# Ledger of designs, part 35: VH-VL binders against Protein RcaC (rcaC)

Target 1, 117 residues: Protein RcaC (rcaC), of Microchaete diplosiphon (Fremyella diplosiphon) (q01473r527to643)
Amino acid sequence: KVMILDDDQDWLRTLPTLLKPWGFKVTTLADPQQFWTVLQAVTPDALVLDVNMPQINGFELCQLLRSDPHWQRLPVLFLSVLTDPTTQNQAFAVGGDDYLCKPVKGVELANRILRRL
Key: E = the ipSAE of ESMFold2; O = the ipSAE of OpenDDE; V2 = 0.75 times the mean of E and O plus 0.25 times the DockQ between their complexes.

## First folded at step 14 (VH-VL; framework fv_ifabotuzumab)

Design v5 (from v1 with heavy chain N54H; at its last look DockQ between E and O 0.92; V2 from the best seeds 0.00; counts 0 for: pae E 4.9 > 2)
Fold by OpenDDE, look of step 14:
Structure v5 (fold): chain C 117 residues (1-117), chain A 120 residues (1-120), chain B 107 residues (1-107)
Amino acid sequence: as target 1 above (117 residues)
Amino acid sequence: QVQLVQSGAEVKKPGASVKVSCKASGYTFTGYYMNWVRQAPGQGLEWMGDINPHYGGTNYDEKFQGRVTMTRDTSISTAYMELSRLRSDDTAVYYCAREGYWTPDAFDIWGQGTTVTVSS
Amino acid sequence: DIQMTQSPSFLSASVGDRVTITCRASQGISSWLAWYQQKPEKAPKRLIYAASTLQSGVPSRFSGSGSGTEFTLTISSLQPEDFATYYCQQYYSYPYTFGQGTKLEIK
């Protein structure tokens, strides 16, 4: 089970189909305000987070996960349009397990997810 | 109109390095992954790795890990493949080939190939 | 790694013949399978992708089928320009892997 939080609606519509060949059960979420509710309901094996989102960014959410005894070990992969080294370093500094840039092809994303499971 | 043009043939000695270039034209360079595939004389095709030209992320076959470096210069729509510590069995034709992001369509455009000969 | 096994490695046929090349994957690769044609001293040319989608500009006598682990490339009526080496390739997982090739020669 993989949960993906991203405010890009077009990408979220495509991603489940894109990852289907690898057997992922993908839950997509566009609204960060529903993050915890959906997270607890889905209980994913891995989380893919966008960085830039309204109200709360992916780094903040990752920090919250890492401070939570139940979710501190959840694999977190960042997926962002940001390509600068500073942002990438920040992703790992807040506890991210991986960082990918958009756009990304399905096989690479799948490969990165599988390596963290 | 869409094409990949590779650099010319190379002759190297064992232990040396070779850097092959692949210039893209007729399409948005960062809109496709660039793959590198080699073919030893009379042998089959061997995938070496790929690069996401958008930000330079790479995926290498473990066989080449530590010896291969794939890079790109987006300003000139050019991908590079450098192979170090060359040995005789690295003699091959090296191809670049583009791959789309969104569809499972593999390699639709190929470069013409670059012959790399490694000999003492 | 996923192994791709083509059969046969060599095939002799005549113009007008129906020929079939098989590619078997060591594990399921869904439909992430491509077929290439390569002529001497030329780069490979994509014929089929997604197991059964014909590349634009490729004659309709070429067709691909299969899913999972078993795939086939079929040439319904062999033409003189079809004598070449054919490769299958999986792009389901890294590393990408090719079949060993099938050399189609004129009988």
Scores: ipSAE 0.826, ipTM 0.938, lowest interface PAE 0.6, mean pLDDT 95
Fold by ESMFold2, look of step 14:
Structure v5 (fold): chain C 117 residues (1-117), chain A 120 residues (1-120), chain B 107 residues (1-107)
Amino acid sequence: as target 1 above (117 residues)
Amino acid sequence: QVQLVQSGAEVKKPGASVKVSCKASGYTFTGYYMNWVRQAPGQGLEWMGDINPHYGGTNYDEKFQGRVTMTRDTSISTAYMELSRLRSDDTAVYYCAREGYWTPDAFDIWGQGTTVTVSS
Amino acid sequence: DIQMTQSPSFLSASVGDRVTITCRASQGISSWLAWYQQKPEKAPKRLIYAASTLQSGVPSRFSGSGSGTEFTLTISSLQPEDFATYYCQQYYSYPYTFGQGTKLEIK
């Protein structure tokens, strides 16, 4: 199971299709305010998380996950349009397991997810 | 007209490095992955790795890990493959090949190939 | 790594013959299989992708089929210009891998 949180409609429509050939069960979410409710309902094996979203950024959510005993081991992969090294290093500093830049092909994303499972 | 044009043939000694260029035209360079494939004389095709030219992320076949570096310069729509510590069995034709990310469709456009000869 | 095995490695046939080349994957690859044609001194040319989708501009005598681990390339009526080496390639999992090739000679 893979959960994707991203406010970009094109990516929310595309990522399930990119991952389908590898048999992932994908749940998408656009609204970070629903994050905890959907996380608890889905109980994913990995989370793909956008960095910049309205009101709550992905780094903040990752920090909260790492402080929660239920979720502190959940693999978190960031997927973002931001390419600068400072942002990438910050992703690991908050406890992220990987950082990928958009656009990304399905085989690359799938391999990164599988490596973390 | 979509086209990939590679740099010219190279002759190298064992232990040297080679850097092959692949210049793209006729499409948005950062909208496709670039792959590198080689073919030793009389042999089949061998995938070496790819690069996402938008941010520069790479994936290498483990056989080449530590010897290969794939880079790009988006300002001139050019991808590069550098292979170091060359051996005689690195003698091959090296190809660049384009791959889409939205629709997985393998390699639709190939460069003309660059012959690299490694001899003592 | 997913190993791709082509059969036969060498094939001799006459103009007008129906030719079938097979490709077997060591693991399931769904339909993420491409076929390439390579003529001497030339780069490979994609004929088929997604196992069965014909590349635009490729003659309709070429067709592909299969899913999972077994795939075929068929040339329904062999033409003199079809002399070449044919490769299958999986693009399901890293590292991408090719079959060893099938050299097709026309009698």
Scores: ipSAE 0.214, ipTM 0.772, lowest interface PAE 4.9, mean pLDDT 88
ESMFold2 (binder alone), look of step 14: mean pLDDT 94; pTM 0.958

Design v6 (from v1 with light chain S93T; at its last look DockQ between E and O 0.92; V2 from the best seeds 0.00; counts 0 for: pae E 4.5 > 2)
Fold by OpenDDE, look of step 14:
Parts: sequence; structure tokens; C-alpha cells
Structure v6 (fold): chain C 117 residues (1-117), chain A 120 residues (1-120), chain B 107 residues (1-107)
Amino acid sequence: as target 1 above (117 residues)
Amino acid sequence: QVQLVQSGAEVKKPGASVKVSCKASGYTFTGYYMNWVRQAPGQGLEWMGDINPNYGGTNYDEKFQGRVTMTRDTSISTAYMELSRLRSDDTAVYYCAREGYWTPDAFDIWGQGTTVTVSS
Amino acid sequence: DIQMTQSPSFLSASVGDRVTITCRASQGISSWLAWYQQKPEKAPKRLIYAASTLQSGVPSRFSGSGSGTEFTLTISSLQPEDFATYYCQQYYTYPYTFGQGTKLEIK
């Protein structure tokens, strides 16, 4: 089970189809306000987080996960349009397990997720 | 109008390095992965790896890990493949080929190929 | 790694013949299979992708079928320009792998 939080709705619409061949059960979420509710309900094996989102960014959410005894070990992969090294370093500093930049093809994303499972 | 143009033929000695370039035109360079495929004389096709030109992330075949380096210069829409510690069995035609991230459509555009000859 | 096995490796046929080339994957690759045509001293040319989608500009006599582990490329009626080497390729998982090729020669 993979959960993805991203405010890019076009990306969210295509992702389940892209990842389907690899057997992933993908839950997509566009609204960060519903993150915890959906996380608790889905209990994913891995989380893909966008960085830039309204109200709360992916780094903040990752920090919250890492401080939570139940979710501190959840694999977190960041996905962002930001390509600068500073942002990438920050992703790992907050506890991210991987960082990918948009656009990314399905096979690479799938491969990177599988590495963390 | 969409095309990939590769650098010219190379002749190298064993132990040397070779860097092949692939210049893209007619499309958004960062919107497609660039793959590298080689073909030894009279042999089949061998995938070496790919690079995401958007940020430079690479995926290499384990066979070439530690010996291949794929890079890109987005300012000139050019991808590079460097192969070090060359040996005779690296003699081949090296191709760049673009791959879309949007749909699983494999390699739709290929460069013309670069002949690399490794000999003493 | 996923091994791609093409059959036959060599095929002799005549103009007008119906030709079928098979590609077998060592494990399931869904429909992530492409077919390429390569002529001497030329770069490969994509014919089919996603197992059965015909590349724009490729004659309709070419067709691809299959899913999972068994795939076929069919040329319904060979033309003189079709004599070449054909390769299948999986792009389901890294590393991408090609079949060993099928050389289609004039009988």
C-alpha cells in the first residue's frame, strides 16, 4: 500500500495507473488537511510526499511523522519540482528516505518505493 | 524536427575514458529521460542506464556501476555519457535515446550513434 | 534481471509472407514491451510500444500482441524494406533488457 500526498491533481489522477503494473495499491490525497485522517485509515507501507503544498509543506509533515512513535519508521519519499541541492538536503535532514524530482517516470518511482519496502 | 545528435567517433586505448555527447533539439530536454544503449559489433542492444535531465538523477545497469557516469547540461540540452577504465569489449556503437515519463512508450527517438573503438 | 528471449534468432522469408517473431520474458512485464527495427549501420527504430501500440508512421502491416510473458510481432505481408533485425525490449523494471534479436533475411 502506497499513499501519495500531492496538490498536483493531474499527477494524482495518473499515478495509480502508472504504478498499477507493479502491484501497488495507491491511495491519493490532494488535501494536506486530511493527511492524518487518511494516513490512519490507510496505514500505508510507504508515503510519497510533495514538498510544496498549501498550508503545510511536506517537510513539516515528515517531521511530524518522525516524532510520532507509530509512524516514525514509515518510509517517506519526497517528490518535488524543486531541483536545488539545498532542498534535497533538507528533505533528508527532516528524515526523508528518498528524494525525487518532477517529472518522474513510473518505473523509477516504483523502483525507488520498492527499495524502501 | 525532434532529433538527437551525438558526438563523433572515438578511438581510445585500454584504461582510458571516453565521453560521448548527445544534443537534443525540437523538444523540451528536461521533459524526457535520456537513455544510453550500446551495441558491440555484430551483437545485440545493451541498455547502460538513464538520466533524468530535470535534476540529474541516474539509473545505471549494475554492470556499469562505478565505471559509467551520465550527466547533462540543460543550458544546451545536451546529455553526456562517460565510460572509464575502457577495455576491448567496450568497443561498440553507443546510442542515446529519449524516453518519455508521461507514458510507457520506451525509446521513440534515437541518436545516430557514436562508434567507440578500444584497441591497444 | 529480466531475460528476454526472442525466437527465432534467424528467419528467412519471401516478399508477401506473413512473419511472426516471438519474445518471451523470464517474468511478467505487463505490457511494457517495445519492438524495434534496425537496419545495418542505422539506429534502431521503434515500431511498437506498450506491447501493441503502433508507432505513428509505421505501416499497418506491423502489429504487436501479448501481455505478461509472451509477446509477438507480426508482419502480415513482408515488403522488401522489412528485411532487417528486430529487437524486443522490456521497460518494466531496471535494468531494461533487450531480446537477442531476430534477423529477418530474404529467402
Scores: ipSAE 0.719, ipTM 0.919, lowest interface PAE 0.9, mean pLDDT 95
Fold by ESMFold2, look of step 14:
Structure v6 (fold): chain C 117 residues (1-117), chain A 120 residues (1-120), chain B 107 residues (1-107)
Amino acid sequence: as target 1 above (117 residues)
Amino acid sequence: QVQLVQSGAEVKKPGASVKVSCKASGYTFTGYYMNWVRQAPGQGLEWMGDINPNYGGTNYDEKFQGRVTMTRDTSISTAYMELSRLRSDDTAVYYCAREGYWTPDAFDIWGQGTTVTVSS
Amino acid sequence: DIQMTQSPSFLSASVGDRVTITCRASQGISSWLAWYQQKPEKAPKRLIYAASTLQSGVPSRFSGSGSGTEFTLTISSLQPEDFATYYCQQYYTYPYTFGQGTKLEIK
């Protein structure tokens, strides 16, 4: 199971289709305010997380996950339009397991997710 | 016209390095992955790796890990493949080939190939 | 790594013949399979992608079929310009891999 949090509707529409050939069960979420409710309900095996979202950034969510005994080992892969090295380094500093830049092809995204499962 | 134009043929000694360039034109360079494929004389095709030119991330076949470096310069729409510590069995034609992000369409445009000969 | 095995390795046929080349994957690759044609001293040219989708500008005598582990390239009526080596390629998982090639000679 993978859960994807991203406020970009075009990306959220595309990702489930892109990942379906590899047999992932994908849950998408656009509203970060519902993150914890959906996380608890889905109990995903990996999280794909955008960095910049309204009112809550992905780095803050990852830090909170790493502080939670139940979720501290959940694989977190960031998927972002931001390409600068400083943002990439911050992703790992907050406990992210991987960082990918949009756009990304399905085989690379699927491979990165599978390596973390 | 979408084109990939590669640098010219090279002759190298064992132990040297080679850097092949691949200049893209007619499309948005950062909108496609660039792949590198080689073909030894009389042999089939062998994938070496790819690069996402938007941020420079790479994936290499393990056979080349540690010897291959793929880079790009987005200001001139050019991808590069460098192979170090050359051996005689690295004699091949080296191709660049582009690959889309959102369509499962494999390699739609190929460069003309660059012959690299490794001989003492 | 996913191994791609083509058969036959060599094929000789006459103009007008129906030609079939098969490609087997060592594990399931869904429909993420392409076919390439390569003539001597030239770069490969994509004929088919997604197992069955014909590249724009490729003659309709070329067709592809299959899914999972077995795939077929068919040339329904062979023409003199079709002599070449044909390769299948999976792009389902890294590393990408090609079949060993099928050399097609026109009698």
Scores: ipSAE 0.248, ipTM 0.776, lowest interface PAE 4.5, mean pLDDT 89
ESMFold2 (binder alone), look of step 14: mean pLDDT 94; pTM 0.959

Design v7 (from v1 with heavy chain Q65E; at its last look DockQ between E and O 0.92; V2 from the best seeds 0.00; counts 0 for: pae E 4.0 > 2)
Fold by OpenDDE, look of step 14:
Structure v7 (fold): chain C 117 residues (1-117), chain A 120 residues (1-120), chain B 107 residues (1-107)
Amino acid sequence: as target 1 above (117 residues)
Amino acid sequence: QVQLVQSGAEVKKPGASVKVSCKASGYTFTGYYMNWVRQAPGQGLEWMGDINPNYGGTNYDEKFEGRVTMTRDTSISTAYMELSRLRSDDTAVYYCAREGYWTPDAFDIWGQGTTVTVSS
Amino acid sequence: DIQMTQSPSFLSASVGDRVTITCRASQGISSWLAWYQQKPEKAPKRLIYAASTLQSGVPSRFSGSGSGTEFTLTISSLQPEDFATYYCQQYYSYPYTFGQGTKLEIK
C-alpha cells in the first residue's frame, strides 16, 4: 500500500495507472488537511510526499511523522518539482528516505518505493 | 528533426577513463530520460543505466556501479557517460537513447553510437 | 534481474515469408516490452513498444503481441529490407534487459 500526497491533481489522476503494473495499491490525496485522517485509515507501507503544498509543506509533515512513535519508521519519499540541492538536502534533514524530482517515470518511482519496503 | 548526436570514436588503454557525450536537439532535453546502452563487437545490447536530466538522478546497472558516471549539462542539452578503469571487454559501441516519462514506450530515439576501443 | 530469452537465435527465411520471433521473460513484465531492429553498423530502431504498439512510420507488416512473460514479433510478409537482427527489451524493472537477439538471414 502506497499513499501519495500531492496538490497536483493532474499528477494524482495519472499516478495510480502509472504504478499499476507493479502491483501497488495507491491511495491519492490532494488535501494536506486530510493527511492524518487518511493516513490512519489507509496505514500505508510507504508515503510519497510533495514538498510545496498549501498551508503545510511536505517537510513539515515528514517532521511530524518522525516525531510520532507510530509513524516514525514509515518510509517517506519526496517527489517535487524543486531540483535545487538545498531542497534535496532539507528533505533528508527532516527525515526523508528518498528524493525524486517531477516529472518521474513510473519504473523509477516504483523501483525507489520497492527499495524502501 | 529530433536527434541525438554522440561524440567521436575513442581509443583508450586499460585502466584509463572515457567520457562519451550525447547532444540532444529537436526536443526538450529535460522532458526525457537519457539511457546508455552498449554493444560489444558481434554481441547483443546491454543497458548500462539512465539519467533524469531534470535534476541529474541516475540509475545504474549494478554491473557498472562504481565505474560509470552519468551526468548532463542542461544548458547545452548534452548527456555524458563516463566509464573508468577500462578493460578490454569494455570495447564496444556505446549508444545514448531517450526514453519518455509518461508512456511505456522505451527507447524511441538513438544516437549514432560511439566506438570505444580498449587495447594495450 | 529479468532474463529475456529470444527464439530462435538465428532464422533463415525468404522474401514473402511469414516469420515469428518469440521473447520470453523470466518473470511477468506486463506489457513493458519493446522490439528493435538493428542493421549492421547502425543504431537499433524501435519497431514496437508496449508489447503491441507499432512505431509510427514502421510498416504494418510488423506486429507485436503478448503480455506477462510471452511475447512475439511477427512479420507477415518479409521484404528485402527486413533482413536484420531483432532484439526484445523489457523496461518493467531495473536493470533493463535485452534478449540475446535474433538474426534474420536470407535463405
Scores: ipSAE 0.801, ipTM 0.931, lowest interface PAE 0.7, mean pLDDT 95
Fold by ESMFold2, look of step 14:
Structure v7 (fold): chain C 117 residues (1-117), chain A 120 residues (1-120), chain B 107 residues (1-107)
Amino acid sequence: as target 1 above (117 residues)
Amino acid sequence: QVQLVQSGAEVKKPGASVKVSCKASGYTFTGYYMNWVRQAPGQGLEWMGDINPNYGGTNYDEKFEGRVTMTRDTSISTAYMELSRLRSDDTAVYYCAREGYWTPDAFDIWGQGTTVTVSS
Amino acid sequence: DIQMTQSPSFLSASVGDRVTITCRASQGISSWLAWYQQKPEKAPKRLIYAASTLQSGVPSRFSGSGSGTEFTLTISSLQPEDFATYYCQQYYSYPYTFGQGTKLEIK
């Protein structure tokens, strides 16, 4: 099971299609205000997380996950349009397991997810 | 016209390094992955790795880990492959080849190839 | 790693013949397979991608089929310009791998 949180509708429509050949069960979420409710309902094996979203920073969510005994080991892969090295370094500093930049090909995204499972 | 133009042939001694360039034109350089493939004389094709030129992320075949470095300069739409600690069995033609991220289309455009000869 | 095995390694045929080349993957790769033609001293040229999609500008005598682990390249009526080495390539999983090649010679 893979959960994707991203407020960009084009990417939410595209990412399940990119991952389809590898048989992932994908749950998408556009509204970060619903994050904890959906996370608890889905109990995913990995999380793909955008960095910049309205009201909620993806790095802040990752920090909260790492401080929660229930979710602290959940694999978190960031997928973002932000390419600067400082942002990439911050992703790992907050406990993210991987950082990829959009656009990304399906084989690379799938491979990165599989290696974290 | 979409094309990839590679740097010229190289002759190197064992232990040296080589850096092959691949200049892209006719398309948005950062919108496609760049792959590197080599072919030893009389042999088949061997994938070495790829780079996402948008941010510089790479994936290498394990056989080349520690010896290969793939980079790019987006300001001149150029990808680079550097192979270090060369040995005689690195003698080959090295190709760059682009790959799309939206379509499952493999390598649609190839460079002309760069012959690298490693001899003592 | 996914091993790609082509059959035959060498093929001699006459102009006008129907020719088939088979590529077998060591594990399932869905339809993420490409066929390349390479003439001496030239870069490979993509003929087919996604197992069966013909590259624009490639003659219609070329076709591809298959999914999963077994794939076939067919040339329906062999022409003299089809002398080349043909490679299959999976792009389903890293590392990407190629078949060993099939050298096609015109009798």
Scores: ipSAE 0.319, ipTM 0.801, lowest interface PAE 4.0, mean pLDDT 89
ESMFold2 (binder alone), look of step 14: mean pLDDT 94; pTM 0.959

Design v8 (from v1 with heavy chain T103N; at its last look DockQ between E and O 0.85; V2 from the best seeds 0.00; counts 0 for: pae E 3.9 > 2)
Fold by ESMFold2, look of step 14:
Structure v8 (fold): chain C 117 residues (1-117), chain A 120 residues (1-120), chain B 107 residues (1-107)
Amino acid sequence: as target 1 above (117 residues)
Amino acid sequence: QVQLVQSGAEVKKPGASVKVSCKASGYTFTGYYMNWVRQAPGQGLEWMGDINPNYGGTNYDEKFQGRVTMTRDTSISTAYMELSRLRSDDTAVYYCAREGYWNPDAFDIWGQGTTVTVSS
Amino acid sequence: DIQMTQSPSFLSASVGDRVTITCRASQGISSWLAWYQQKPEKAPKRLIYAASTLQSGVPSRFSGSGSGTEFTLTISSLQPEDFATYYCQQYYSYPYTFGQGTKLEIK
């Protein structure tokens, strides 16, 4: 199972199609206000998380996950339009397991997810 | 016109390194992956790896891991492939080839190739 | 790694012939397969991608078919400019791999 949180609707439509050939079960979510409810319902094996979203950014969510004994080991891969080294370093500092930049091809995204499972 | 223009032929001794350049024009350089493929004389095509030029992330075939480095300079729309500790079986034509992101369609545009000869 | 095997390795044919080249993957690759044409001293040229999608500007006598593990490139009426080496390539899984090539020669 893979859960994806990203407020970009075009990307949310694309990602399940990109990952389908590798047999992932993908749950997408656009609204970060529903994050904890959906996370608890889905109990994913990995989380793909956008950095910049309205009101709550992905780094803040990752920090909360790492402080929760139940979720502290959940693999978190960031997927973002931001390419600067400072943002990439921050992703690992908050406990993220990987950082990828949009656009990304399905082969690379699938490979990175599989490495964390 | 979409075009990939590679650096010129190289002759190297065993144990040396070679760095091949691939300059892109006619398209947004950071909008496509760049792949490197080589072809030994009289042989088939062999994929070496790729780079996402937007942030510099790479994926290498395991047989080149530790000897190959792929980089890019986005300010001049140029990708680079460096192969170290050269040996005679690295003699080949080296190609760069671009690959799309959203609807991956394999390698649609290839550079003209760079001949690297490793001679004792 | 996914092995790609082409058959035949050599093919001799006449202008006007229908030619079929096959490519078999060692495991399923869905439709993530491309065909390339390479002429002497030239870079490869993509003919087909996604198993059956013809590259813009490639003559309609070229066609591709197949999915999963078995794929076919067909040239319906050979022209003099079609004598070349043909490669299949999977781009389903890293590392990307090519077939060994099929050299198509004038009979």
Scores: ipSAE 0.307, ipTM 0.794, lowest interface PAE 3.9, mean pLDDT 89
Fold by OpenDDE, look of step 14:
Structure v8 (fold): chain C 117 residues (1-117), chain A 120 residues (1-120), chain B 107 residues (1-107)
Amino acid sequence: as target 1 above (117 residues)
Amino acid sequence: QVQLVQSGAEVKKPGASVKVSCKASGYTFTGYYMNWVRQAPGQGLEWMGDINPNYGGTNYDEKFQGRVTMTRDTSISTAYMELSRLRSDDTAVYYCAREGYWNPDAFDIWGQGTTVTVSS
Amino acid sequence: DIQMTQSPSFLSASVGDRVTITCRASQGISSWLAWYQQKPEKAPKRLIYAASTLQSGVPSRFSGSGSGTEFTLTISSLQPEDFATYYCQQYYSYPYTFGQGTKLEIK
């Protein structure tokens, strides 16, 4: 089970189909305010987070996960349009397990997720 | 109009390094992965790895790990493949090939190939 | 790694013949299979992708079929320009792997 939080709705619409060949059960979420509710309901094996989102960014959410005894070990992969080294370093500093940049092809995303499972 | 143009033939000695370039034109360079495939004389095709030109992320075949380096210069829409510690069995034609991020396209555009000869 | 096995490695045929080349994957690759044609001293040319989608500009006599582990490339009626080497390729998982090739020669 993979959960993805991203405010890019076009990306979210294509992702389940994109990852289907690898057997992932993908849950998509566009609204960061529903993150915890959906997270608790889905209990994913891995989380893919966008960085830039309204109200709360992916780094903040990752920090919250890492401070939570139940979710501190959840694999977190960041997926962002940001390509600068500073942002990438920050992703790992807040506890991210991986960082990918958009656009990304399905096989790479799948491969990176599988490495963390 | 979409094309990949590779650098010219190379002749190297064992132990040396070779860097092949692949210049893209007619499309958005950062919107496609660049793959590298080689073909030894009279042999089949061998995938070496790919690079995401958007941020430079790479995926290498384990066979070439530690010996291959793929890079890109987005300002000139050019991908590079450097192979070090060359040996005779690295003699081959090396191709760059474009791959879209929308699966399942595979390699739709290929460079013309670069012949690399490794000999004493 | 996923091994791709083509059969046959060599095939002799005549103009007008129907030809079928098979590619078998060591594990399931869904439809993530491409076919390429390569002529001497030329770069490979994509013929089929997604197992059965014909590349634009490729003659309709070429067709691809299959899913999972077994795939086929079919040329319904060979033309003189079709004599070449053909490769299948999986792009389901890293590392990408090719079949060993099928050389189609004139009988």
Scores: ipSAE 0.800, ipTM 0.931, lowest interface PAE 0.7, mean pLDDT 95
ESMFold2 (binder alone), look of step 14: mean pLDDT 94; pTM 0.958

